# VHH binders against Salicylate/benzoate carboxyl methyltransferase (BSMT1): the designs that were tried, part 9

Target 1, 379 residues: Salicylate/benzoate carboxyl methyltransferase (BSMT1), of Arabidopsis thaliana (Mouse-ear cress) (q6xmi3)
Amino acid sequence: MDPRFINTIPSLRYDDDKCDDEYAFVKALCMSGGDGANSYSANSRLQKKVLSMAKPVLVRNTEEMMMNLDFPTYIKVAELGCSSGQNSFLAIFEIINTINVLCQHVNKNSPEIDCCLNDLPENDFNTTFKFVPFFNKELMITNKSSCFVYGAPGSFYSRLFSRNSLHLIHSSYALHWLSKVPEKLENNKGNLYITSSSPQSAYKAYLNQFQKDFTMFLRLRSEEIVSNGRMVLTFIGRNTLNDPLYRDCCHFWTLLSNSLRDLVFEGLVSESKLDAFNMPFYDPNVQELKEVIQKEGSFEINELESHGFDLGHYYEEDDFEAGRNEANGIRAVSEPMLIAHFGEEIIDTLFDKYAYHVTQHANCRNKTTVSLVVSLTKK

## First folded at step 1 (VHH)

Design b11 (framework vhh_sonelokimab_d1)
Fold by ESMFold2-Fast, scan of step 1:
Structure b11 (fold): chain B 379 residues (1-379), chain A 126 residues (1-126)
Amino acid sequence: as target 1 above (379 residues)
Amino acid sequence: DVQLVESGGGLVQPGGSLRLSCAASGFTFSSYAVGWFRQAPGKEREFIGAISWSGGSTYYAVSEKGRFTISRDNSKNTLYLQMNSLRPEDTAVYYCAAKIPYSRGYYTSPSDYDYWGQGTLVTVSS
C-alpha cells in the first residue's frame, strides 16, 4: 500500500444506471432522435426527412441573419410547434452549430442564445426539459457553448413573445394545423378531410380557413420579430396544378376515416358522429403560400422550395404489430381531438384498426409526401 | 363471398403425422392473421396456434409447442398445419379462422375471429 498513490488517484466508481441513461439519450439524439419504435413512427420519420430537406435553407438563413444583424451578442430563437422529446432539439442544434461555426470562421465572439420551445399547453414539455442537460453537454463538447431553453406554451395563432424580441423563427410541419375546423363541410360526409370524392365547396372552405389563419400567423410573428430577422417554415403541401381535390400525402386521414367507418359498422360510433368530425388541417401549394405572404406584406420571400419523398416500405420485425409505429405517430397528433369528439373509450380500438389499414396501404410503393420550405425576412 | 375450406383430415395412427390445409377465397388473405383451432367431443373449442399476415411471426398454445407447425403461402391463399407425433387426445375437428390484425381482441379467443371454416375431422386411433 503506497499512501501517496492512494491519495493522488480518485475513486472511479460511477452509477452505471445513470451513465447508461445519459449515454442512451445522447446517442439517440446523434442518431436522428433515437432507436426503436418511436424512430420509425410516421410522425418521427416524416419530421426527420423534413428537417433534412430544410437544413440547407435553415443554415443559409441563419448565416445571413447573423451577418445582416452584424453579429449580435444575443440571439433569441423560437421553435414553433416543437412537439416533445429529442425531436424538439434537432433544428435548434443545427441553428446553434451554424451560429458558432460562422462566428469562429469570421473571428467573432459567439452570442448568448435563448431557445424558446412553443407548443400548446397540453404538450409534454417536462419530457423535453429533462433532455436539456444532455443537449447542453453535447453543445459544450462540440462548440464550447450552451443555450438557455424556455417553454412558451400557447397557440401560435395568438401572441407568444414580446415585441421585437425574436431573431430567428423556425417551424416544421406545424402550420398545416388550422385554428378551427372550417364551416360549410355538410356535403363532405364520411370524410375527415379533402378526398377525390369531396365536393369543391369543401376545398374552398379549407382554403378560406387556411388563408385567414396563415395571414393571422404572419401578422402576429411580424410584431415579435426584429427587422431583418429570419423565419423558416416547412409545410405538408401538394404539387397539384389543376385538380384541387387531388392530394399527394393525405392518405393518413383517409386511413383514419376508414378506421372510424369500421367502428360505425361495429356499432361503437354513430354515423352522425363520424359525419360531424373534420380535421382542422390544410396542405397548401406554392401559389397559395405566395399569395398569403404577399397580401399580408410584412415579409420578403427569400426562398420557396418543393421537396418530394416516398414514405418507404414498412419492414417490421413483429408482423402482428406491423404498422403500429405509423398508428402511434398519427395517434400522437390526433388523439386529443378524437377524445374530445368521440370519447376516450374508442381510442385503443380505433388505432388497432388504423394499424391494420396502414398495413394495407404499405403495399402502395409509389406514395409520395410533399414538403414546402419557405424562408422569409422581416421588412 | 368469404370462404375458408379445410382439407387433409382423416384417420392416422398414434405417432403418425398429418398436414392440414386451409384454402381461402373472397378476401385479401395476405392482409389477415390466420389461426387453427380444434374441438374435441364434449369439449370447448381450443386455440392451437396463429400466424401473422406476412408469415414472419407464429404463436402456439403451450400444449402444442414443438409438435405442430403453422405456415402459410400467400401466393396460393393457403394456410397449413403440420402435425407430428400425433396422440389419441389430438382427435378433434380442426378449424381454420381469419382475424383482422390489430383489431381489439385475442388470438386465443374464438369469438374474436372474423371468418371461420367448416372444419375437418382428425381421428388418431390404431
Scores: ipSAE 0.000, ipTM 0.146, lowest interface PAE 18.6, mean pLDDT 77

Design b12 (framework vhh_8cml_1)
Fold by ESMFold2-Fast, scan of step 1:
Structure b12 (fold): chain B 379 residues (1-379), chain A 125 residues (1-125)
Amino acid sequence: as target 1 above (379 residues)
Amino acid sequence: EVQLVESGGGLVQPGGSLRLSCAASGRTFSSYAMGWFRQAPGQEREFVALISRSGGSTDYSDSAKGRFTISRDNAKNTVYLQMNSLKPEDTGVYFCAADKYWTGSYYHPSEYDYWGQGTQVTVSS
């Protein structure tokens, strides 16, 4: 080996202008969105909190999967709805670490690990792939192992992987997004989603679409996962069982509706355009998840847990900055849909109004989000 | 679990130098990416510098680049910040921070899991 290579990490060399520029570019992309570094860091902290709630379930199911499959020499993991950037690697790191620690404990060799990242074709996979060398260098230090990373572009409401190829599937905060806006929402005028003023027909339309979508998801994953393989899914959900129009957490859609109504008042958006816009979103409860899983029939439920946490301040003292952080998050997930329906011209003004409404809502301190974590074994 | 203790702060004239140290408890120090942040009176904590677990990656704020150098000694469980060409604008409480996840994006205080108490740096004539 050339002595120069003993003292450097080639993919992280800062004495090469091209390598420095590429690293700086990845850094800048990861800091993009609204107010830059603060908005990205707030989004990263939210993903870390969501993973922390699911982590014990994820670790336990990873260990049980390895033991029940008798320590295979090859593991294929899928992260569904991975989004972009470094957040895609948080769950992957925990999975790989769990496998390697377990293998060391039982005196077995660690498997080769393939990690497949899935999102829609428009996702920025390039930013994520540029991070892979840095992730593997860190993984070598902590676990003396590495992984192979692949992209699988496409909707998870379609086939994504070869038959009987996956051992572990993870998805976090993705399955609450529906394949399409439900039909028969014409009586839910002025609302982007279910509210206390919505008709029961709106609830039934959303529930029906969720049942169809989640059933299809389970059927497709059942073809791709091996027997005794594991799946860990985290949803934005609700605890309410008696009043289907009462939501524990959907203030973000109500605030977006209020912001759009401000634009109607100012003459920038027509009332008919607002009335025609509905979010392809659903927050299930524990009973609804259990019923779909049992009826589809390909998976056994191992664990099903409910957790609550505050979407709010992330140790920020400035209510305006907290409002901008929430607005940036909602903008990231809704902007393509809003542009398609209302046009680009309103978007900046809309999210300025949204940030203001979030600041007003923050004063009420009712920002609790309910998350549902379910773990499944393929029959 | 890690506990962080900063030292090396003090009063210095403009153009002077200081070396800050952050001592960490426990065998797990080499498992953490480390950062330095500072806070001026009445302001929020801002990013200064970071170093990866291996020490192979470092990054700096624009105000620190070319003047400050971050380094680590895993055998001594210590991270250092060498500060040269100090300016009055560098005055503040300097905090050491540790995060278990390496993402390459550790620029905001909210991303760090463990913090020291801080050490005061004052640059004045």
Scores: ipSAE 0.000, ipTM 0.215, lowest interface PAE 15.4, mean pLDDT 77

Design b13 (framework vhh_7d4b_2)
Fold by ESMFold2-Fast, scan of step 1:
Structure b13 (fold): chain B 379 residues (1-379), chain A 124 residues (1-124)
Amino acid sequence: as target 1 above (379 residues)
Amino acid sequence: QVQLVESGGGVVQPGRSLRLSCAASGRTFSSYAMGWYRQAPGKQRELVASISGSGGSTNYADSVKGRFTISRDNSKNTMYLQMNSLKPEDTAVYYCAADLYSGSYWEPSRYDYWGQGTQVTVSS
């Protein structure tokens, strides 16, 4: 997951105050390309678990794509929101392995494979590219093949690839990040996201922004993918269908707001700054995904699965260490955004508070996070 | 998705050898980094050895370096641990583990799939 995924936001003269502030905030979110060892390790653990849950769907769709396209001699794959470093290659490795194993099994030659890694321009592509030789060495040993790796910098809420060029698109834990903070959140003061105490208008604002963003994403990908091409997407989501304010395991934003409230009490953050801060995040349910996909109309749904899984926080016997590890994970995805809004000076103290709050909410360590995996075929 | 089954454990005299096997089910065996962990009574579980998906990279705990050898045969979906010069302190339940990490450019923080374990006892 990377909160740096943004829509292309032009500088507009007529929407000065709020539009400029939101654009500046989202732009600043993209300014850090570096990642510390602890945040990188936390992202690695999460991404490996997410891929493990999605792997059967990814494998099946990769195989069916190859069969339905009658084993093309060239495949172009896109990893959207690829992040940086070794994590960019986890799903790509699985895709290439699946293709090569299938081709050997049915006695056909393996295709040439182009792998396009996409993230915002501020992403550290150089760190990712440094792993390409090691990745190809592993592929040659494991699959007796290699791939060609390209960078595609830009928001996936804009056009990224030439028309009818992609065969397979993968995105993991990226599309739950919105192009921008929704409008009309003034009545959700003190809350960074939807909570049980939020007004219904906050839920509608977030849902409307998600619907707009996901519809735009599908429309853009439909121009870039070939007919019968496949797309596999994984979201942080929720199972709840009927209570829009109930969240399965999105307590991390509540703990972050509690930590910021502590800083308000201590005089380190103004109440108005906290009230103005909202996460550009949305955890959809299965029905919401189906409705957007069906209404946009370019894709057929092959599979849509809900998975509950533990982030692994319970594995630490020391509650303080577990709280610190969870804080490091949330810091990794939120720090640039927090610095842009609150300044750098509060960050260490903020995440010390966060680690403490995690420790006090032991139930959060035993709760599951819901992931939604959807696979699509281009009509 | 992946099931792991260990075999080859047993009772052996100090200085002798055992070979453990871990059979994996699933078409994607070669995409997993794999390892052997052990847990002795009253002690924490510890990593013994790990191997990348291709078999090109291996890592060993200091206590077993030079005595144990990890290997894999992707055509048979099987990983092995050759244990030579066994000592009483090697007595433990040995667990097979699999991770989506390939191992060559990435150190696993924790494995995703585990076997049931196989007992190894080194005694007179």
Scores: ipSAE 0.000, ipTM 0.174, lowest interface PAE 19.1, mean pLDDT 77

Design b14 (framework vhh_8h63_2)
Fold by ESMFold2-Fast, scan of step 1:
Structure b14 (fold): chain B 379 residues (1-379), chain A 123 residues (1-123)
Amino acid sequence: as target 1 above (379 residues)
Amino acid sequence: ELQLVESGGGLVQAGGSLTVSCAASGFTFSSYAMGWSRQAPGKERELVAGITSGGSTYYADTVKGRFTISRDNAKNTLYLQMNSLKPEDTAMYYCARKGYYDSSGYWKPFDYWGQGTQVTVSG
């Protein structure tokens, strides 16, 4: 069969029997919930879906990296914006499995693998580190291998690793978060992000901040990664549309804004507090990513793909459960910022309102969201 | 109709050289990673050399420095130049098209093997 793809790089992976074991392990990570559970469950489902979408690109780049570096005896991998608990290990498992399967098939010893988990200092690294023995036990069962896990707390908009030390960098659904709220949003009061009612100046402010942040990210990673090292990045994005104020994910922040307005009406949040809050978020398109990468110049683009997925099929069909699941997902990614600005006391009530607004806006449950996957080689 | 046809095998003395070739048809040759595997009686099949669509090469430790994989995209042909042959290199040599991601995003491993060409090294 002819492939229906243009500009895809074929992988040299050989073992199909490992695909069932990999899927079972990743599924167990998503299904073996601990106490606490609803936001974790929703976030784990999202991370699994994103990984499944990006897995072909990640596997291919991992194999090509090993071959082009002539099978190093030591590999250092970074997971940027790793989150906490079991979710930190989803992509790392795929990377380690890919390396071990490839090495076995080419009769090479597997390298020692250092896995560096990066997130902001406020991330619960202790919960993640407590999971490491379990993760290594599963690796021994599935791959007869283990890894060494380190924490690298800090913003990935700063230096995180020693020069020329990383072989592979992965980041999933982290780089759409900006280093700071853009300047010059005074005409966008009452909106948490870009909406159809936003002025063009809001779009320009967000785009400018994204360009600065992603350029800085690439520059910093170029100092830390070896030549011919690989980077695989996944973004919440948008398709190229003629209207820059139209967003595939716009309902997320509009519904959150509506929920906060309900709390203003109820006297739980001040109008001035709402007006001062803007999300440090940006959903780029393919062209915007390409332009930043080419202008910064340290990396060659191997692949840049746009993928749609249906939110209605992602969540439960029951309207009540769908609303609750979407609320839990948005809570998981926004809660620290909301607590910092509004305080912890309103959070439960806020996301009860959010769940209600999802049920009131039925079309948001069937919207296709866009994800962008880009793979890069260090020049 | 997708086909891979290996040729160039034969009997060669230890220390000698031999080139095997693989003629590909029925697909866009330049878009695929290609490889050479070998299998001796009673042993598992092993990958000895691979070349990606982008030109990156791989060699098993058993053949590194002695074998050279190359491709001619204009002729849809894959080559394996084998130098300093040893009796342990005696095997059936198979040309393979490496897999691809199908339209559903499902990974396909080696999805085609040719009939093979026998290489016998006498010592």
Scores: ipSAE 0.000, ipTM 0.184, lowest interface PAE 20.3, mean pLDDT 77

Design b15 (framework vhh_5c3l_4)
Fold by ESMFold2-Fast, scan of step 1:
Structure b15 (fold): chain B 379 residues (1-379), chain A 124 residues (1-124)
Amino acid sequence: as target 1 above (379 residues)
Amino acid sequence: QVQLQESGGGLVQPGGSLRLSCAASGFTFSRYWMSWVRQAPGKGLEVVSDISSSGGSTTYADSVKGRFTISRDNAKNTLYLQMNSLKPEDTAVYYCAKVGYYGSGSYRPLFDYRGPGTQVTVSS
């Protein structure tokens, strides 16, 4: 790395009091620089929690991939739906650390590693790229290694990488987003997603779109990944098997719908605009994931696990703080779609109403959010 | 031919425990996901728990989560279900099932074989 280039880029915060912690570098990566961005902080905490749940699966699959490919001298890793800034590097750090520790243990030289960060072209890749020199500097300190970072802009519902080039693919909390809003949702007016009051046709429409999208994703990744390559995917999901209209995370979109209805009542949003808005989202269960993977046929399932957890917001003694924290989290993931459909002018008012509705639905505080982690081997 | 044979069912009082076993033969047990499925009187089939081929991944129905534990011994071709803190609502015939495939639009696995079942009765 050119020292002049390093000196011109903003630095990481290094005031972590756990300097000997094996996760000190990952914690440093989660520090926000300068801006009082509550949404970034909330999103960073969620991403660290999700990675913590998936980490044992990610570590095992990285080790098995290296062993089964007979310790290649070059590894190409893809992070799909990478987001922006420091959060893009959380799983990448764990992968590189796992490879280096394993290689040292078996007396092999560490491979050269290409890290490909994927998100839509509108993603702030420039902030992420500015962070690369700091990431490599810290990686040299912790692991005595470096990596090469590349951007791969585009939808992961399209080809992104050359044939048989990837060794390891990781994606976290991205695949629950559909390529498009499902067709045939006219009988689900006033609902942004599936609710207990939704018709069965709405469930079938969302399930069909998820099946098409996930099948397409698997087919595209199967062309890009080498045989015996690994893929680790984390979804927002559900545990329900026999009631397709029950959702473990149902309150998220119901409260957003209620908040938008308030804006319709106040004359800030038209009823027709609300009726036309549906979330391109799906929370699968374990059986639905197994079905798509088995039917598509390119991958073997190594592990598929379900993790129930609380977001933590609902255990706050201060209802106002709980509402604000939940609103900030939902805003972080939904704001671009809401701006595209409703305009920027309503967003602050919308999430003020969202925070209020959280305080009125205290009985939802006892619900768990479900995360599904699946690991796959390319046949 | 695929054979699955459950054992370990019986009559227990509320709060009691039972351990179910399923002996598998006629297929490569270590290559397949396995499930425990139950049917209560007058009710449909409910998937209770699934386990991956290696035993590294498990799922549970909300009704049994924290009370039941699924496990397997691939060397013995045997599937287990440890049932703790049993409730009257757990009264059902319990089936060991081999997962074959999943149909489009299914919210439960499609089984290519299941055993004859073992009766669990929680009194009261």
Scores: ipSAE 0.000, ipTM 0.111, lowest interface PAE 22.9, mean pLDDT 77

Design b16 (framework vhh_8h5u_2)
Fold by ESMFold2-Fast, scan of step 1:
Structure b16 (fold): chain B 379 residues (1-379), chain A 126 residues (1-126)
Amino acid sequence: as target 1 above (379 residues)
Amino acid sequence: EVQVVESGGGLVQPGGSLRLSCAASGFTFSYSSYAMGWYRQAPGNQHERVAIIYSGGSTNYPDSVKGRFTISRDNAKNTGYLQMNSLKSEDTAVYYCAKPGRYYDFWSGYKAFDIWGQGTQVTVSS
């Protein structure tokens, strides 16, 4: 490679350096992918709850994919944003079981199945791969079958798979995370995300970043998926169509903001550090999803559903236990970003504060989260 | 090999105190990566959690032991502890130290990655 070509377009080089810094922030999402507190039973309950909500859509699309592709002898499945450990296998188990049951019912031989687990390179794939023998043992007991498991490290905002190779793509609670924090949030100080007090410019900045990211995602997946292949995606979302500043999940980021302010008052976090922190997150509504999908144009929408549910709060009767469980859930999804910005030494104290705020704010403890489930067919 | 070993159990009279120890090998207790807990099982009953300490040192207890039991860990010694005060006959059980694994309750009854010790017997009687 000739070094002179690197500097041919200086603006491109500058943009690349900026993208690398912003990408490094998103890479932090995978730093929490190892074993430990965030892999405790509360996290598995959240993942099971999300899958249970999406399961009927996932099962129908898996069956229809098999039928429309005329029962291929080989299927390649991708789990995007797979996290680590056993949680990587929840949807994959349902997919494999659905295929095997369908094939048995219609007197067809079961296909060979390749399962590709995708997350950023920093994800703890080793913990996940250590589980593969146990997963295959369970498949042998349940289905008299096994699968082949591969890792596909990299951002799903880049190409991950060879052209026309995937039959089914699943992603659960990953795509509401943006590739980077939006530009032009200077007027949203004191807020980690969109609130009722945010300026309209903050909403527009977040929406614009989501539109760019989701359009890129769809374009890239369209190159990798076969015609008549299926994609099932689950987002944290919102039901509001007419008030863009109202958020169904607002308590998560508000309680986190309150907890960080406690640390500012205790001298553990500077006010300027807090003011500079914005969540790379967006909770779309049904209309916003439809508009991006239609404009990008590679996929037909089969189903788009909105579901309300609690993120795991209701399995404990003790207020202290309920506060700990909510703190553990939010910690699981936010810890890498918080470590990247504030350092790891504050994290445990932060989530002790978070759990305390849950016990003190009963209205927030009963807040229902909205999820959007969309299923797509590649044209 | 990844394992935990409990010690400190024994016979104690009602109102007495015991301190249980949990020595870990093959992994470390830490403020950034591991929760650990104490569980107990009385004859004929299911395992119940009596204390948990999260990676950052925050703790949780069921009402049956809250105010009487204290969980702690010493990361330098790679050892967890359960301080039990004001013991009652109802506290009689085998006490287990456990590191909850990523695979806890994933499959019905599948707990291959939970790290459980052999247990230590606590008997509260006159």
Scores: ipSAE 0.000, ipTM 0.128, lowest interface PAE 17.6, mean pLDDT 75

Design b17 (framework vhh_sonelokimab_d1)
Fold by ESMFold2-Fast, scan of step 1:
Structure b17 (fold): chain B 379 residues (1-379), chain A 126 residues (1-126)
Amino acid sequence: as target 1 above (379 residues)
Amino acid sequence: DVQLVESGGGLVQPGGSLRLSCAASGFTFSSYAVGWFRQAPGKEREFIGAISGSGGSTYYAVSEKGRFTISRDNSKNTLYLQMNSLRPEDTAVYYCAARGYDFWSGYYKPSEYDYWGQGTLVTVSS
């Protein structure tokens, strides 16, 4: 008799009421990839698409980090804005796989790897931690390795890790979220963000807040990362240099504003509540990122890439499916802020209106959005 | 440039065996989880089995467990499905499909696969 790993897992639709362990495993997998409107599955699909785009940069920087640090026996990785469930592990899996494949290729032992998952304290870390045993079982099967997973709850606009402890930092579609709503937005009433109708003062307010926040982020990460450590960051961004009010990707905030205006007309939301609501969001361009990084001075830019792709339309689907799909995506990222400001009672109706607006404005579903991928080395 | 090409389909008698192959090109095969799906006339596309990029993990539909075996050869960029004890109800077009990342969830959902072959017809008839 030899204890063997049974590498066969039942279908996720299999549910045996007589076996609690089997039911618990299936339930944990279903929780990680749920299909509800508020599930993490819509965000998972987006994160997978974004990671596929950034993967070559992430792989290259992971390999170069290992080589330049002369194959350390211990690596500490941080995933900033990790979300919850299996979504937290998408980039981490790729990093671990890259390290193990490289070490095997050059005939060196794989390091022990600590994976630190960071998000705000309100994030569902319990769902993520429940997934760790399943993730490690899969890593043993696929990579003959495992990792140690830690939580680091808190804002990445504060210190999160001990000095000179991190080797690799990854963040995907998190840094476009500002630490706070910018001040001096009084003249941008009725708009959730920058639009073509916004005053120049709104653009300046958002840019100033982004510059402050990203500078602070870089300074804080510079304290925590080792020299020659790597950081790979992906932003929702824009290509426009000459007209700061033109946005390649921000139709989704305009449609959300239109949906809220419908609720104002119906008496479900007050005009003053809408006027007081502004998104703590900013979509930088390449030049803005470069200027902040160079001015802060702790990091060298290795790569800075701009990628166009359709964020709102993932599959060949009908208009109703496309509208609902985009609504579910925007709901996943904005719902906590909307509930805090407007209350939960309007949320379902709001996103029904959002889906309708997407359906009526079919051009929005086929808009090319811009993503910026930057890789940095700590000086 | 990405292609998945199924082969090995055909006519087989009930109780017989058949091995399907899927040749992959245009992508790094070992980085993708791959699976087999089938579609019978008048039915939706159903999951048969999936295998992780390394070949270390295999997942099967409950109804097919024990009769069908999925395997892969990353050196040849090829996916296989060994089908034993075939029944008339196994008659379908068989598709291979490839997915990157998030292999641990949704492996049974056609919507989670990025690339698809054209299919190969398997007919089980006396």
Scores: ipSAE 0.000, ipTM 0.193, lowest interface PAE 17.0, mean pLDDT 78

